# Ledger of designs, part 20: miniprotein binders against q9vhn3

Target 1, 154 residues: q9vhn3
Amino acid sequence: MDPDDDLVLENEAEEIERLQLPEELKKPIDPEEEDERVARIEFNCSGCEMHEMVHYFGRKPPFALGVIYPEDNYVMRDPFQPPPPRWQSKPEYYIAMGTKCSICSKTVCKDPGCSFYYTASFCLPCGKEELKNWPPEAQARIRKQMSVSQGRQT
Short names: E, the ipSAE of ESMFold2; O, the ipSAE of OpenDDE; V2, 0.75 times the mean of E and O plus 0.25 times the DockQ between their complexes.

## First folded at step 18 (miniprotein)

Design ins3 (at its last look DockQ between E and O 0.03; V2 from the best seeds 0.00; counts 0 for: pae E 19.4 > 1.5, pTM E .667 < .8, other shape alone 6.93 > 2.5, placed apart)
Fold by OpenDDE base, look of step 19:
Structure ins3 (fold): chain B 154 residues (1-154), chain A 118 residues (1-118)
Amino acid sequence: as target 1 above (154 residues)
Amino acid sequence: DPSETVIVIIVGDDPEELEEALEEIVEEAERLGAEVIIRKEDGTIVVLVRNLDEEDAERIAELAEELAERLGVEVTVKIVEGLPPEVDPERFMELLEKLGLSEQIAFRLAYELLERLE
């Protein structure tokens, strides 16, 4: 039972360990960068059952190149867009989900059945009250929107 | 070289208000010597104002905000340096189906315009 057989097995194990392709050290994605891509802001429409997690609330989403909203918007990154390479600052695609009613501050989505816009965004209940203060043309527009939206919910 | 583009999305149900907003944006763009590209569909107007410097781009953005307040139209502004990456509007369709049609149209039109510039 020649002692030389034990030396060959130890060398094979070391060679197998060397042939283990260095685990490409997936450069730890900076936990902070991964964290920025997670939607952490809850969006709940007061007018419907829409519920989403979004990435930003404000007028100027940082991931959208130079986007400026007239009001604070709930904004989601494109959920299907791969993260841009770290070396390349690419603008991300985005969607605005909704805003807050300018009167009651309730969150509403951009669906015509939940909100309308005239100088500011309104939920339908608040907007109905404010209509009285608007020009006749504006009133007619909003009434039309309300009639169409109510017809789709039936 | 002026390389900034301002995307202005105007949404409203009153065609007169939309056209007035468009006219004012176009007039300012022309005053600044900028190129203007327009798309209209179903109560949405998308305007690309191109070949602006940073100052002029901000001016267009400010005007757009003023128009929103004065005319009661919904205005979204995007200032872009260079060409944006390729956008697939279909990726948002599922979410957009839950939103107003005007929003869906706005995204589609904006992306179509941007794709043609690339």
Scores: ipSAE 0.028, ipTM 0.453, lowest interface PAE 3.4, mean pLDDT 77
Fold by ESMFold2, look of step 19:
Structure ins3 (fold): chain B 154 residues (1-154), chain A 118 residues (1-118)
Amino acid sequence: as target 1 above (154 residues)
Amino acid sequence: DPSETVIVIIVGDDPEELEEALEEIVEEAERLGAEVIIRKEDGTIVVLVRNLDEEDAERIAELAEELAERLGVEVTVKIVEGLPPEVDPERFMELLEKLGLSEQIAFRLAYELLERLE
């Protein structure tokens, strides 16, 4: 049971749920569609101890309408998302957890202490080496961002 | 570490104009290397564009305002540093809508709620 149902909106959400959630929204779905909603892809960040099971790896997750990532991303559906609308289209909330480094292919999360993005995603070691090949203005900006990130990270 | 997020709420009656606005924001976010979270609901698109520095966040916000003028959609935009995990604009907007507010008013109120997180 999540804490959102116990908040100040508790009574109104409870009554709305009772009146507005018909049973057909809960019936079984196409087995292939149901299997797609199971998180089967392991995500383990090489730069920290983050580990999660996610739903998709690629550039165009089917549940993230209108989004094409510039690189393959490990993408998770929001497990707290309410049941899909009764319409055929199912807008959903999602989280991009991380990517693979474009140089070494190690998996890294989006935390600035583990990776950064400039035209492609890089783990910090590979990104620092590739930075030398970029325009001087971009180098200065990203070095500033990295020094602040590393100085504040615990 | 300094990570800016741009929250864009796009409201309109024409689904083709909404999709065009979304596509342009996503294209610019892709060019900047940002990450995108999208929620769509009838007449409304909420987009979070993350992992931006301040200059790039301002660029996304400026694009959103220009799209509102050019495409005739209503746009609300806010730049924040990070987004707390417990904030869910869809949930807040849904509750306000169920309380009898129009979809457009509910979405503007959700924007004002997010401002309080600064």
Scores: ipSAE 0.000, ipTM 0.122, lowest interface PAE 19.4, mean pLDDT 65
ESMFold2 (binder alone), alone request of step 18: mean pLDDT 74; pTM 0.715
ESMFold2 (binder alone), look of step 19: mean pLDDT 74; pTM 0.712

Design ins4
Amino acid sequence: DPSETVIVIIVGDDPEELEEALEEIVEEAERLGAEVIIRKEDGTIVVLVRNLDEEDAERIAELAEELAERLGVEVTVVIVEGLPPELGLSEQIAFRLAYELLERLEEE
ESMFold2 (binder alone), alone request of step 18: mean pLDDT 72; pTM 0.685

## First folded at step 19 (miniprotein)

Design U1 (at its last look DockQ between E and O 0.61; V2 from the best seeds 0.00; counts 0 for: pae E 1.51 > 1.5)
Fold by OpenDDE base, look of step 19:
Structure U1 (fold): chain B 154 residues (1-154), chain A 100 residues (1-100)
Amino acid sequence: as target 1 above (154 residues)
Amino acid sequence: DPSETVIVIIVGDDPEELEEALEEIVEEAMRLGAEVIIRKEDGTIVVLVRNLDEEDAERIAELAEELAERLGVEVTVVIVEGLSEQEAFRLAYELLERLE
């Protein structure tokens, strides 16, 4: 075991220790900020088996800067987006999961097999009944949408 | 398929003109029964008008172009099919970055 091999290993270990960037003390995320990142609102679609925890229910999700919905939406922060660096106010990625049916108030996802929008959001059962009150052109459009969504479920 | 989305990007220095343009687009979308999702930022409004057929999408696009001329706002319109809300906004911002 040549004495020169030990010196090389010690120098590499010291260099690795020097290259260990000081663990930037992750400034303790303000407990309030940590709390805002936890999804606490239950989302359960009445039309399918989708069940998720989401971060917001309303028209203006605070983490989706400037976004305004016509109706209250269940909105989730994108779980795969790294937190923006503190100095960069980048809009966070978000996912709108769904809404409530304007007639029966049941929660529905935005999947065409679970809901549609015409003047308001509807679950499929309520929408089918309400369809009779709409102009013929609107009825035709929604029927077409419903037929396509049913075709994808088969 | 009523799967078309009209992306309307409104840019202007006067917030009153921007709000007026937005209001008219929203009113037309409401007449068509379309879902409108809005994102407001300083000097820019991105409007998604969703669940339109081709004819209604063209109608919204024409209105947006008319508004640009009448109100003096800069309007960019894109009609896209089959995009999610997120994809539509992503596209809008990609377009904005190219316009800046």
Scores: ipSAE 0.684, ipTM 0.899, lowest interface PAE 0.5, mean pLDDT 86
Fold by ESMFold2, look of step 19:
Structure U1 (fold): chain B 154 residues (1-154), chain A 100 residues (1-100)
Amino acid sequence: as target 1 above (154 residues)
Amino acid sequence: DPSETVIVIIVGDDPEELEEALEEIVEEAMRLGAEVIIRKEDGTIVVLVRNLDEEDAERIAELAEELAERLGVEVTVVIVEGLSEQEAFRLAYELLERLE
């Protein structure tokens, strides 16, 4: 359609002029974007005293552009870093707080004194039981990791 | 014996080669019981392979170098100790800036 083609051409020129303006400075704040930045998910580590409100639970936090976790993680925006300007597509700083134990589903933080990862995340009590079923070399490595963590806690 | 993280940066123009390289690294990392965290961008994949001892970290690094030769992708590998996940990604991002 030639008239549609001419109209599209004029629309493209109009869109180019609109894009030349700093539209981000004139646009109102999107209510959905404001709501997304509010931490609404409660995180309580079952292994320590850590308690925080976080922004996301899942494998692909939208504010950590392109990041994919092997398990659902509790992830928060970094409260000590300002978000990047909206016109820059840069990854926002974030903190992965913890996961759910693969056995008991209790929430645990990433501290080695509360959880560890071997094939999946485990709280220490569940991991200690599952460890008995692993190859001897893996058992030795994980027991050494837990021994170092216990020394650091005390 | 500190836990090590292997940072693998894979760059290439062919999505199939990038995905093949990623799959092989992930398969070996899973065999080792390691935690694998992936960041994908256009033409670039960053892989963090975490909770490794020194021997296993070297195995992942050796695999990454082999893949670069076999698949023709560009690979950068760094082994770090004691970095948090966020610190490791920050380092990877800084390395990516220097590579281009």
Scores: ipSAE 0.577, ipTM 0.837, lowest interface PAE 1.5, mean pLDDT 79
ESMFold2 (binder alone), look of step 19: mean pLDDT 84; pTM 0.837

Design U2 (at its last look DockQ between E and O 0.56; V2 from the best seeds 0.62)
Fold by OpenDDE base, look of step 19:
Structure U2 (fold): chain B 154 residues (1-154), chain A 102 residues (1-102)
Amino acid sequence: as target 1 above (154 residues)
Amino acid sequence: DPSETVIVIIVGDDPEELEEALEEIVEEAERLGAEVIIRKEDGTIVVLVRNLDEEDAERIAELAEELAERLGVEVTVVIVEGLDEQFAFRLAYELLERLEEE
């Protein structure tokens, strides 16, 4: 059992420790940047029990690069995505939670059990009333969507 | 039948051609009453047209192909079942990465 084998293993461990790139000094996230990562907008769906804190309400979330919505959306950063390194322009994952009903302005999530879209977003009660004014083809499509959502609640 | 989402990826060097293609897709989608979500990046536009039936999804796809020929933009169209916006965008970007490697 030659004593020379033990010396090689100790040097590799020290080299691995040296090759541990200095903990990138987490540059103190500018307190302003840390503040931007805190979700401060309350989202409460009027159709279900969904309650979340989100980061943005509007048509163009700044953290969702180039995304444009037809209506104001409640949008949150994906809480499970590590922030991309500052040097990598990777698009951040985001979640669009919901919108406001175009008629009654109640907040609704994008779940088919809470809202649907036809020319605009509607909560189910308002949408059911407005549906009567739409073309028959549109009515058929929306009724089909509503039937699928009701089937999942059983 | 699940709602269809049409993913339209428009690539081109001329921003005016890209905007024209986008405008025509948006106009058709609005006529159909569909939700349109757009993501603009340099030289690339990803358009999600959501809440379509199969027939309307095919119509959007056909329009996108016609626009490619007329405007000289590169268009990739994918029709997917489901309403998940995040999934649709992730799929679009995976496709874009593959197209850029070719």
Scores: ipSAE 0.725, ipTM 0.899, lowest interface PAE 0.5, mean pLDDT 86
Fold by ESMFold2, look of step 19:
Structure U2 (fold): chain B 154 residues (1-154), chain A 102 residues (1-102)
Amino acid sequence: as target 1 above (154 residues)
Amino acid sequence: DPSETVIVIIVGDDPEELEEALEEIVEEAERLGAEVIIRKEDGTIVVLVRNLDEEDAERIAELAEELAERLGVEVTVVIVEGLDEQFAFRLAYELLERLEEE
């Protein structure tokens, strides 16, 4: 029954490391969170010239607290916003850059000229192949989207 | 046919009721082929259901309103056209802030 264990933070004889740990561990550092703070993941869109380093690939980016995607996404912190305090993570401080095509696994950004979502994400070439299998209204949306993209052909 | 996003804000005290409401919305949205992006916070779930036509967006909105009655959760639903997901979440936060002021 040592008073230093229960009663005092001001006496640092032998217990400071133990008593201080609760404060430093108030927000436990998850190994995934540490890795997610560093932009280590290269994102290269196969449909355009977009190249970026991003912070996370998956469905639940820890820096976008509570956000869950239906597919693995390449996600970065927004470079045009200061990082929020850890207790105030907001969706507007991150950017979902893109995904992998569900057919060919090529990386594509979210631009309608590079990919679209219907049941899953598709690059435009794979979407053209799958288009006949979808309901007519989905086909109409995809044809409209593709006509906009093809208007920029060189 | 322009794409629409349905923003569903679900508020409740019981985590099981919140999760049940979320699961029903997600199941219907997936049957419609929509992209579903979720944000969970204590007592609140925000669901973005994206890439819908007007008819399907109305189906999701109607389901969300029925869930409020059936499960005893509070639901706010907004349908918007062509909104980027980052801005959709920002709109959802603004709506949630206004609800707390009421």
Scores: ipSAE 0.562, ipTM 0.821, lowest interface PAE 1.5, mean pLDDT 76
ESMFold2 (binder alone), look of step 19: mean pLDDT 78; pTM 0.754

Design U3 (at its last look DockQ between E and O 0.60; V2 from the best seeds 0.69)
Fold by ESMFold2, look of step 20:
Structure U3 (fold): chain B 154 residues (1-154), chain A 102 residues (1-102)
Amino acid sequence: as target 1 above (154 residues)
Amino acid sequence: DPSETVIVIIVGDDPEELEEALEEIVEEAERLGAEVIIRKEDGRIVVLVRNLDEEDAERIAELAEELAERLGVEVTVVIVEGLSEQEAFRLAWELLERLEEE
């Protein structure tokens, strides 16, 4: 069997289509080493002015060993903390910056003024429309989160 | 922020029992609309069930304790409020370190 078949399935082949990256690289590239080296993914929150370069977009960031998100997340290594030693059980220092809205696919950070989570992540405009159809208890919970966020103008 | 997080720590020697406990917790948390973040290591699973009100957080905690009795896994459950994802995982690791003393 050919190990390239496993790598294609493991790496989620959504970006390797029209470029000759495999033909340029003759040595295997460890996905975890790639994610630790550079932050190559732009993260621009559509709800505020946050802009960062992050290391990973997906559900299972390699530098956060064993972590699984319910949705694709933009995840970066924490720039203000050193990584813990690999032999420790402590989690890698990382920050989940945000997601894509489940309705419109716009990128949003996790700030309550930009997005919230109920069954999925929503930007505020999409979420306010979807919220009207949810059970009253869920509506009350989410409205309380929004009111605290708006009332914290300092 | 009025959201609550349930931290569920599941420890056991049998991977099949760990996965069964995890699956039941995840299914109930998803039914409640909660965000579920999982961290797996050999013999240990940490589950963060986030963005719950107090009533739903208690339901998850009760389920986790019932699973411990039924499946024979060790479970530690903590309900916290106002913690970020990172703060919740830090607390979970501190709890795991205390269990490791045994």
Scores: ipSAE 0.699, ipTM 0.881, lowest interface PAE 0.8, mean pLDDT 77
Fold by OpenDDE base, look of step 20:
Structure U3 (fold): chain B 154 residues (1-154), chain A 102 residues (1-102)
Amino acid sequence: as target 1 above (154 residues)
Amino acid sequence: DPSETVIVIIVGDDPEELEEALEEIVEEAERLGAEVIIRKEDGRIVVLVRNLDEEDAERIAELAEELAERLGVEVTVVIVEGLSEQEAFRLAWELLERLEEE
């Protein structure tokens, strides 16, 4: 009658605690650098359902070195681009999302179905009204742009 | 987008000549009602003139070539159709890299 070796399972609990992977010392990300990378500006196009968080609103986005817009633009950093190494003057990739209509101040994206530019940015409703006051050549160009944008939505 | 974009790359050692070239391009583009997006760097300027028709795009290109001769700046001009701002700047950058390797 061979004695039942009571396999004392007590030691398994202590071994699990030792395999706690050392907390990788997350180098304290400079809270200032983290803050600049968070998109805090809400962008909502009045012409479509586009909704995004962006990093900047203005004419000269600080992360797009040397870029100057004619009007205030909603601009976001490219979320897929790793920060360039400090030694490489590679331009940061950015996305200009849109602007405000020069007449009604509604936010619009740069899609031809939502806005167009002639001397300034317009939403489609305001632009259609102003179009009548523009040179015939400009009117023809804008009408062509509007027709192409409507064709892509079908 | 049936609109044409003119990419103008201006390179030169004299900042005053670069600025003068930029000002003349901007003035003409504004007269045409075009959207002008500028990227300024030391010794080089990239100008995107957007929302042009074919005739106006050619006019901007001709002006840019004239400026090169008159001001002694190096100008590269490309007319493209249907490009986004990002695509246009990417193309401009690729062109600049090629010009710097020559």
Scores: ipSAE 0.752, ipTM 0.910, lowest interface PAE 0.5, mean pLDDT 86
ESMFold2, look of step 19: ipSAE 0.686; ipTM 0.875
ESMFold2 (binder alone), look of step 19: mean pLDDT 81; pTM 0.790
OpenDDE base, look of step 19: ipSAE 0.751; ipTM 0.910
ESMFold2 (binder alone), look of step 20: mean pLDDT 80; pTM 0.783

## First folded at step 20 (miniprotein)

Design V1 (at its last look DockQ between E and O 0.67; V2 from the best seeds 0.00; counts 0 for: oily stretch 77-95 1.71, other shape alone 4.44 > 2.5)
Fold by OpenDDE base, look of step 20:
Structure V1 (fold): chain B 154 residues (1-154), chain A 120 residues (1-120)
Amino acid sequence: as target 1 above (154 residues)
Amino acid sequence: DPSETVIVIITGDDPEELEEALEEIVEEAERLGAEVIIRKEDGRIVVLVRNLDEEDAERIAELAEELAERLGVEVTVVIVEGLSEQIAFALAWLLLARLAGDPELAKELEKLAEYLEEFK
C-alpha cells in the first residue's frame, strides 16, 4: 500500500504573490504642487478697484492646457474647481484677469471700462491718445466700446 | 461689449495643416488689429479672434471656411457678440463635446458656461 504522494501545492502560493500588482503607491502630492495652487501674484487694476491674487503672469499659463496669449496675462485658476486628480487630464478652468498697458505698463483688467484691445492692450487714457493714429474704422469701433462701458457706470 | 468674437475650431490629423491654417488666421487677425487667443491640443486648435466689428468677423469666418477647403482641415466657426474669453472657450468646448458625441461632457460644460455668464 504505497504511501499517498502528498501533492505539495507549494507552487500556487508563489504565483499569487507575483500577480499582486504593486500597490501603486499613491505618490504623495508633491508639496511643491500644492504650493503651485496658491495664488502668489498680486493683480491690481489701475482703472478700477479690482484687487486679486492670481496664479500666473505670462503668455502660456501651465494650468490652461495649450492656451497662448498674444501678450502677458494675469491668469487665475478657477477657485471653484477641485484640482483634477493627477491621472485626469481634465482641463483646469481659469480666469484671465488682465494685462499691462502696452504704452504705460500699468496693470488693467479686461473690463471695457478699464482697457481695450487694438493691435495691443491699452488703458483708457493711453488708448484715447493712441486712437487718433488708427484707421477711422478702428476708431469708430473703440469709441463705441468706450461709450457702452461708460453707459453701464451711470 | 459691442465687439464680436470669432471662435474657430480647427481639427485634422496632420499637424502641419493645422499649423498652416492657424498661421493664416493669425496673420489676418493681426492685420485687423484683433486679439488672438490660441488653444492648441493634439489634433485640434481653438482660435479666439476677438475685438472685431461685424465686417471683420465675417472676413475671418470666410477665411476659415476657405482654409478648410484648401488645406483639407475641418473648421467650425461661430461668431458671437460680447463674449468674454472664458465664455468663448466654454462655448468652443461645448461645440467640441457635441461634435465628439459626448453628452455628459456637454452637460458639464453647459453648467460651466452658465456659471461664467454670471460673472459677466
Scores: ipSAE 0.577, ipTM 0.803, lowest interface PAE 0.5, mean pLDDT 82
Fold by ESMFold2, look of step 20:
Structure V1 (fold): chain B 154 residues (1-154), chain A 120 residues (1-120)
Amino acid sequence: as target 1 above (154 residues)
Amino acid sequence: DPSETVIVIITGDDPEELEEALEEIVEEAERLGAEVIIRKEDGRIVVLVRNLDEEDAERIAELAEELAERLGVEVTVVIVEGLSEQIAFALAWLLLARLAGDPELAKELEKLAEYLEEFK
């Protein structure tokens, strides 16, 4: 009858702990809520054939500690080298795949043949139209960037 | 042809000084239409200012050096062409590791940079 040999009390404490959370047991489980390691967000670039599942959409991906984007980005973890939660002294792998066009909201990857950034992200069709409203120096720079990217997609 | 990226590394002990330096860089970068990606860690801020021409990149670099003198923060500035976001951050950390005299971390970061360049 040693107290260290009595395991029944510990099982009763675990049972009581479960019973002391009845309201949480009533809450429905959202079937789309899964572990953050699972790539559950579909990313399809509207400008090319890129198609991936990614882990995060937003400005501050939690697995890329300390990173802040100017826009919501589709961000994928590197499945072979996941960063630790308290990474402060080592680099970590992640890939910012793309964003939404600021005009039409279509998803575009970061490839210069699909999108570019000037004050915001634009898919090429919307960017070509919006470009006409920008200062001449910016227009010239972006048009030069587009001519290089068109050759890269051939 | 390729756009320029300015990598700005800001270090110091006072978070208010770091934030002030960051705010001024972000304000100027936004005026230029540049994409600004920020990474903050304890006592360090790395700022990538992307999609600049050469003249605007030099302007950001000059501002960063002025802020170092005025605010008493330490600043390292590098201008590069056509690097991905991840490679730019890796280079920033490599510079910090070499300045700190941490050869194991520097060697590890060099492997990472080589790995990332392979996928270019």
Scores: ipSAE 0.628, ipTM 0.821, lowest interface PAE 1.2, mean pLDDT 76
ESMFold2 (binder alone), look of step 20: mean pLDDT 73; pTM 0.667

Design V2 (at its last look DockQ between E and O 0.28; V2 from the best seeds 0.56)
Fold by OpenDDE base, look of step 20:
Structure V2 (fold): chain B 154 residues (1-154), chain A 120 residues (1-120)
Amino acid sequence: as target 1 above (154 residues)
Amino acid sequence: DPSETVIVIITGDDPEELEEALEEIVEEAERLGAEVIIRKEDGRIVVLVRNLDEEDAERIAELAEELAERLGVEVTVVIVEGLSEQLAFRLAWALLLRLLGDPELIKEAEKFLEELKEWE
């Protein structure tokens, strides 16, 4: 009666555990990244009826790589993003909507009928008051802007 | 927009030289009361100097050319009238492509810019 060699299969269970492919940790799509695509900042121009939701307010919009503004700007991702040029892998298109008047802090769009820039951004009412204190050349430029903006409204 | 924009593209291998060139352009632009928008990338800086008259635009352009000679950076300057920020940056890209020597990409970029000018 030949003793049945009980093949102790003890080692197979440990080898199966080692062969478990590490579950590809699906990097959770950082809920913060999905959240960044939703425009949550209200932009209302005090000079016109423009009202938009924008994605960023500041000098360095994160989706506009390397862009630095001299002042805080309301910036939105461009919803009408043209197909990226062949030379750009994934250009994020953006639109700078406007800023705050340096004097009265009212929000204004970048339209020449609502604001202008000289050393800082101004709404038209505040800028008109400051204009008299500026160099003649600057005054002439701003007056030209105002005349063009008024002509488009007629 | 009746104001002129100077697009300055600064390229070079030394980041310190690029930053020095940028600093001098920014200082002059600020003295002129111009809006300066900067885009920094590795090995290149695009500077938009906006809200200038013709005389001041030429001054910025001359400064940029001087900086190229003095600092050893490569500078490309274009003066344009009535361009939005977005269009100015797109133009800068088109110019960069031109510098890279791909004529087809330049033509496409130019066509695109012409089309956009009609919409603004």
Scores: ipSAE 0.642, ipTM 0.853, lowest interface PAE 0.5, mean pLDDT 83
Fold by ESMFold2, look of step 20:
Structure V2 (fold): chain B 154 residues (1-154), chain A 120 residues (1-120)
Amino acid sequence: as target 1 above (154 residues)
Amino acid sequence: DPSETVIVIITGDDPEELEEALEEIVEEAERLGAEVIIRKEDGRIVVLVRNLDEEDAERIAELAEELAERLGVEVTVVIVEGLSEQLAFRLAWALLLRLLGDPELIKEAEKFLEELKEWE
C-alpha cells in the first residue's frame, strides 16, 4: 500500500472555491453582526466563582457558523480575536463556557470540577445521583474522572 | 482517565449521503453517551464525538471508516486526548487545508499544527 494513495477530493476544492465570493458580493459588516459582538448574557457558574458576560445562549451560535450543540450552551466570542469574514467559511474563535444542568437547571461551567457530560450535562451533585442509573462500566469511568478532577482541584 | 475526542471529517458532493453518514455517527455516539458537536458546511461536515473512553473512540472511528466504504463519502478520522472543542475544530480545519494541497493553505495549516504541539 502506498501512503500517498489518498486523493484530494474534487468536491473539497470546489467547496473552497465557492466560499471565496466575488468582491462585489462583499459588503460592510451588517449591524446584526456588530451587535452580537457585545456580550449581553450573564453567565454565573453555580459550582465555582466563574462569572462572565457571554454573547449567546442556545444550540446554534450565529458567530460560530454551522456549529450545532446537543444542548443549549453559553457561548462567548474570543474578545481578542476578530472573527473571519462572514462570507468565508473558516474557523472562528469562540468558547463554550457552560450549560444548564439537565436535572436542576443550575448554570454550570465546563470545568470537570463543576459539571460533566454523559447523555446530558449535569452539575456534580445531580450527576452523582443520576450516575447510579448508568451501566456499571460508565459509572466506573465517570467516578474515576471525578476523582482525578477532585485531586487536580486541590 | 482522560476523555477521548473523535474528530470525524465527512466530505462529498451529495448532501443526502453526507447527512446519512452524519446521522449514523450521531446515533452510535449518543448510544455511547457521548457529547456530539456538529459543524456543517457545504460539502463538508465535521463531527466532534467527545467524552469517550479509548474503546468507544475506536468504535466510532471504525464506524466512520465503514461509512466511507458503504456510502461513497470521504472520511478522515482522528482520535485526540484532552483537546478542547475549539482546538478540535481548528485541528479539523488544518487537516482539511493540508488535504486540499494548496501550498499557501498548507503553510497556514502547518503553522497551526506546530502551535498545537505546544498544548499537548
Scores: ipSAE 0.666, ipTM 0.828, lowest interface PAE 0.9, mean pLDDT 76
ESMFold2 (binder alone), look of step 20: mean pLDDT 73; pTM 0.679

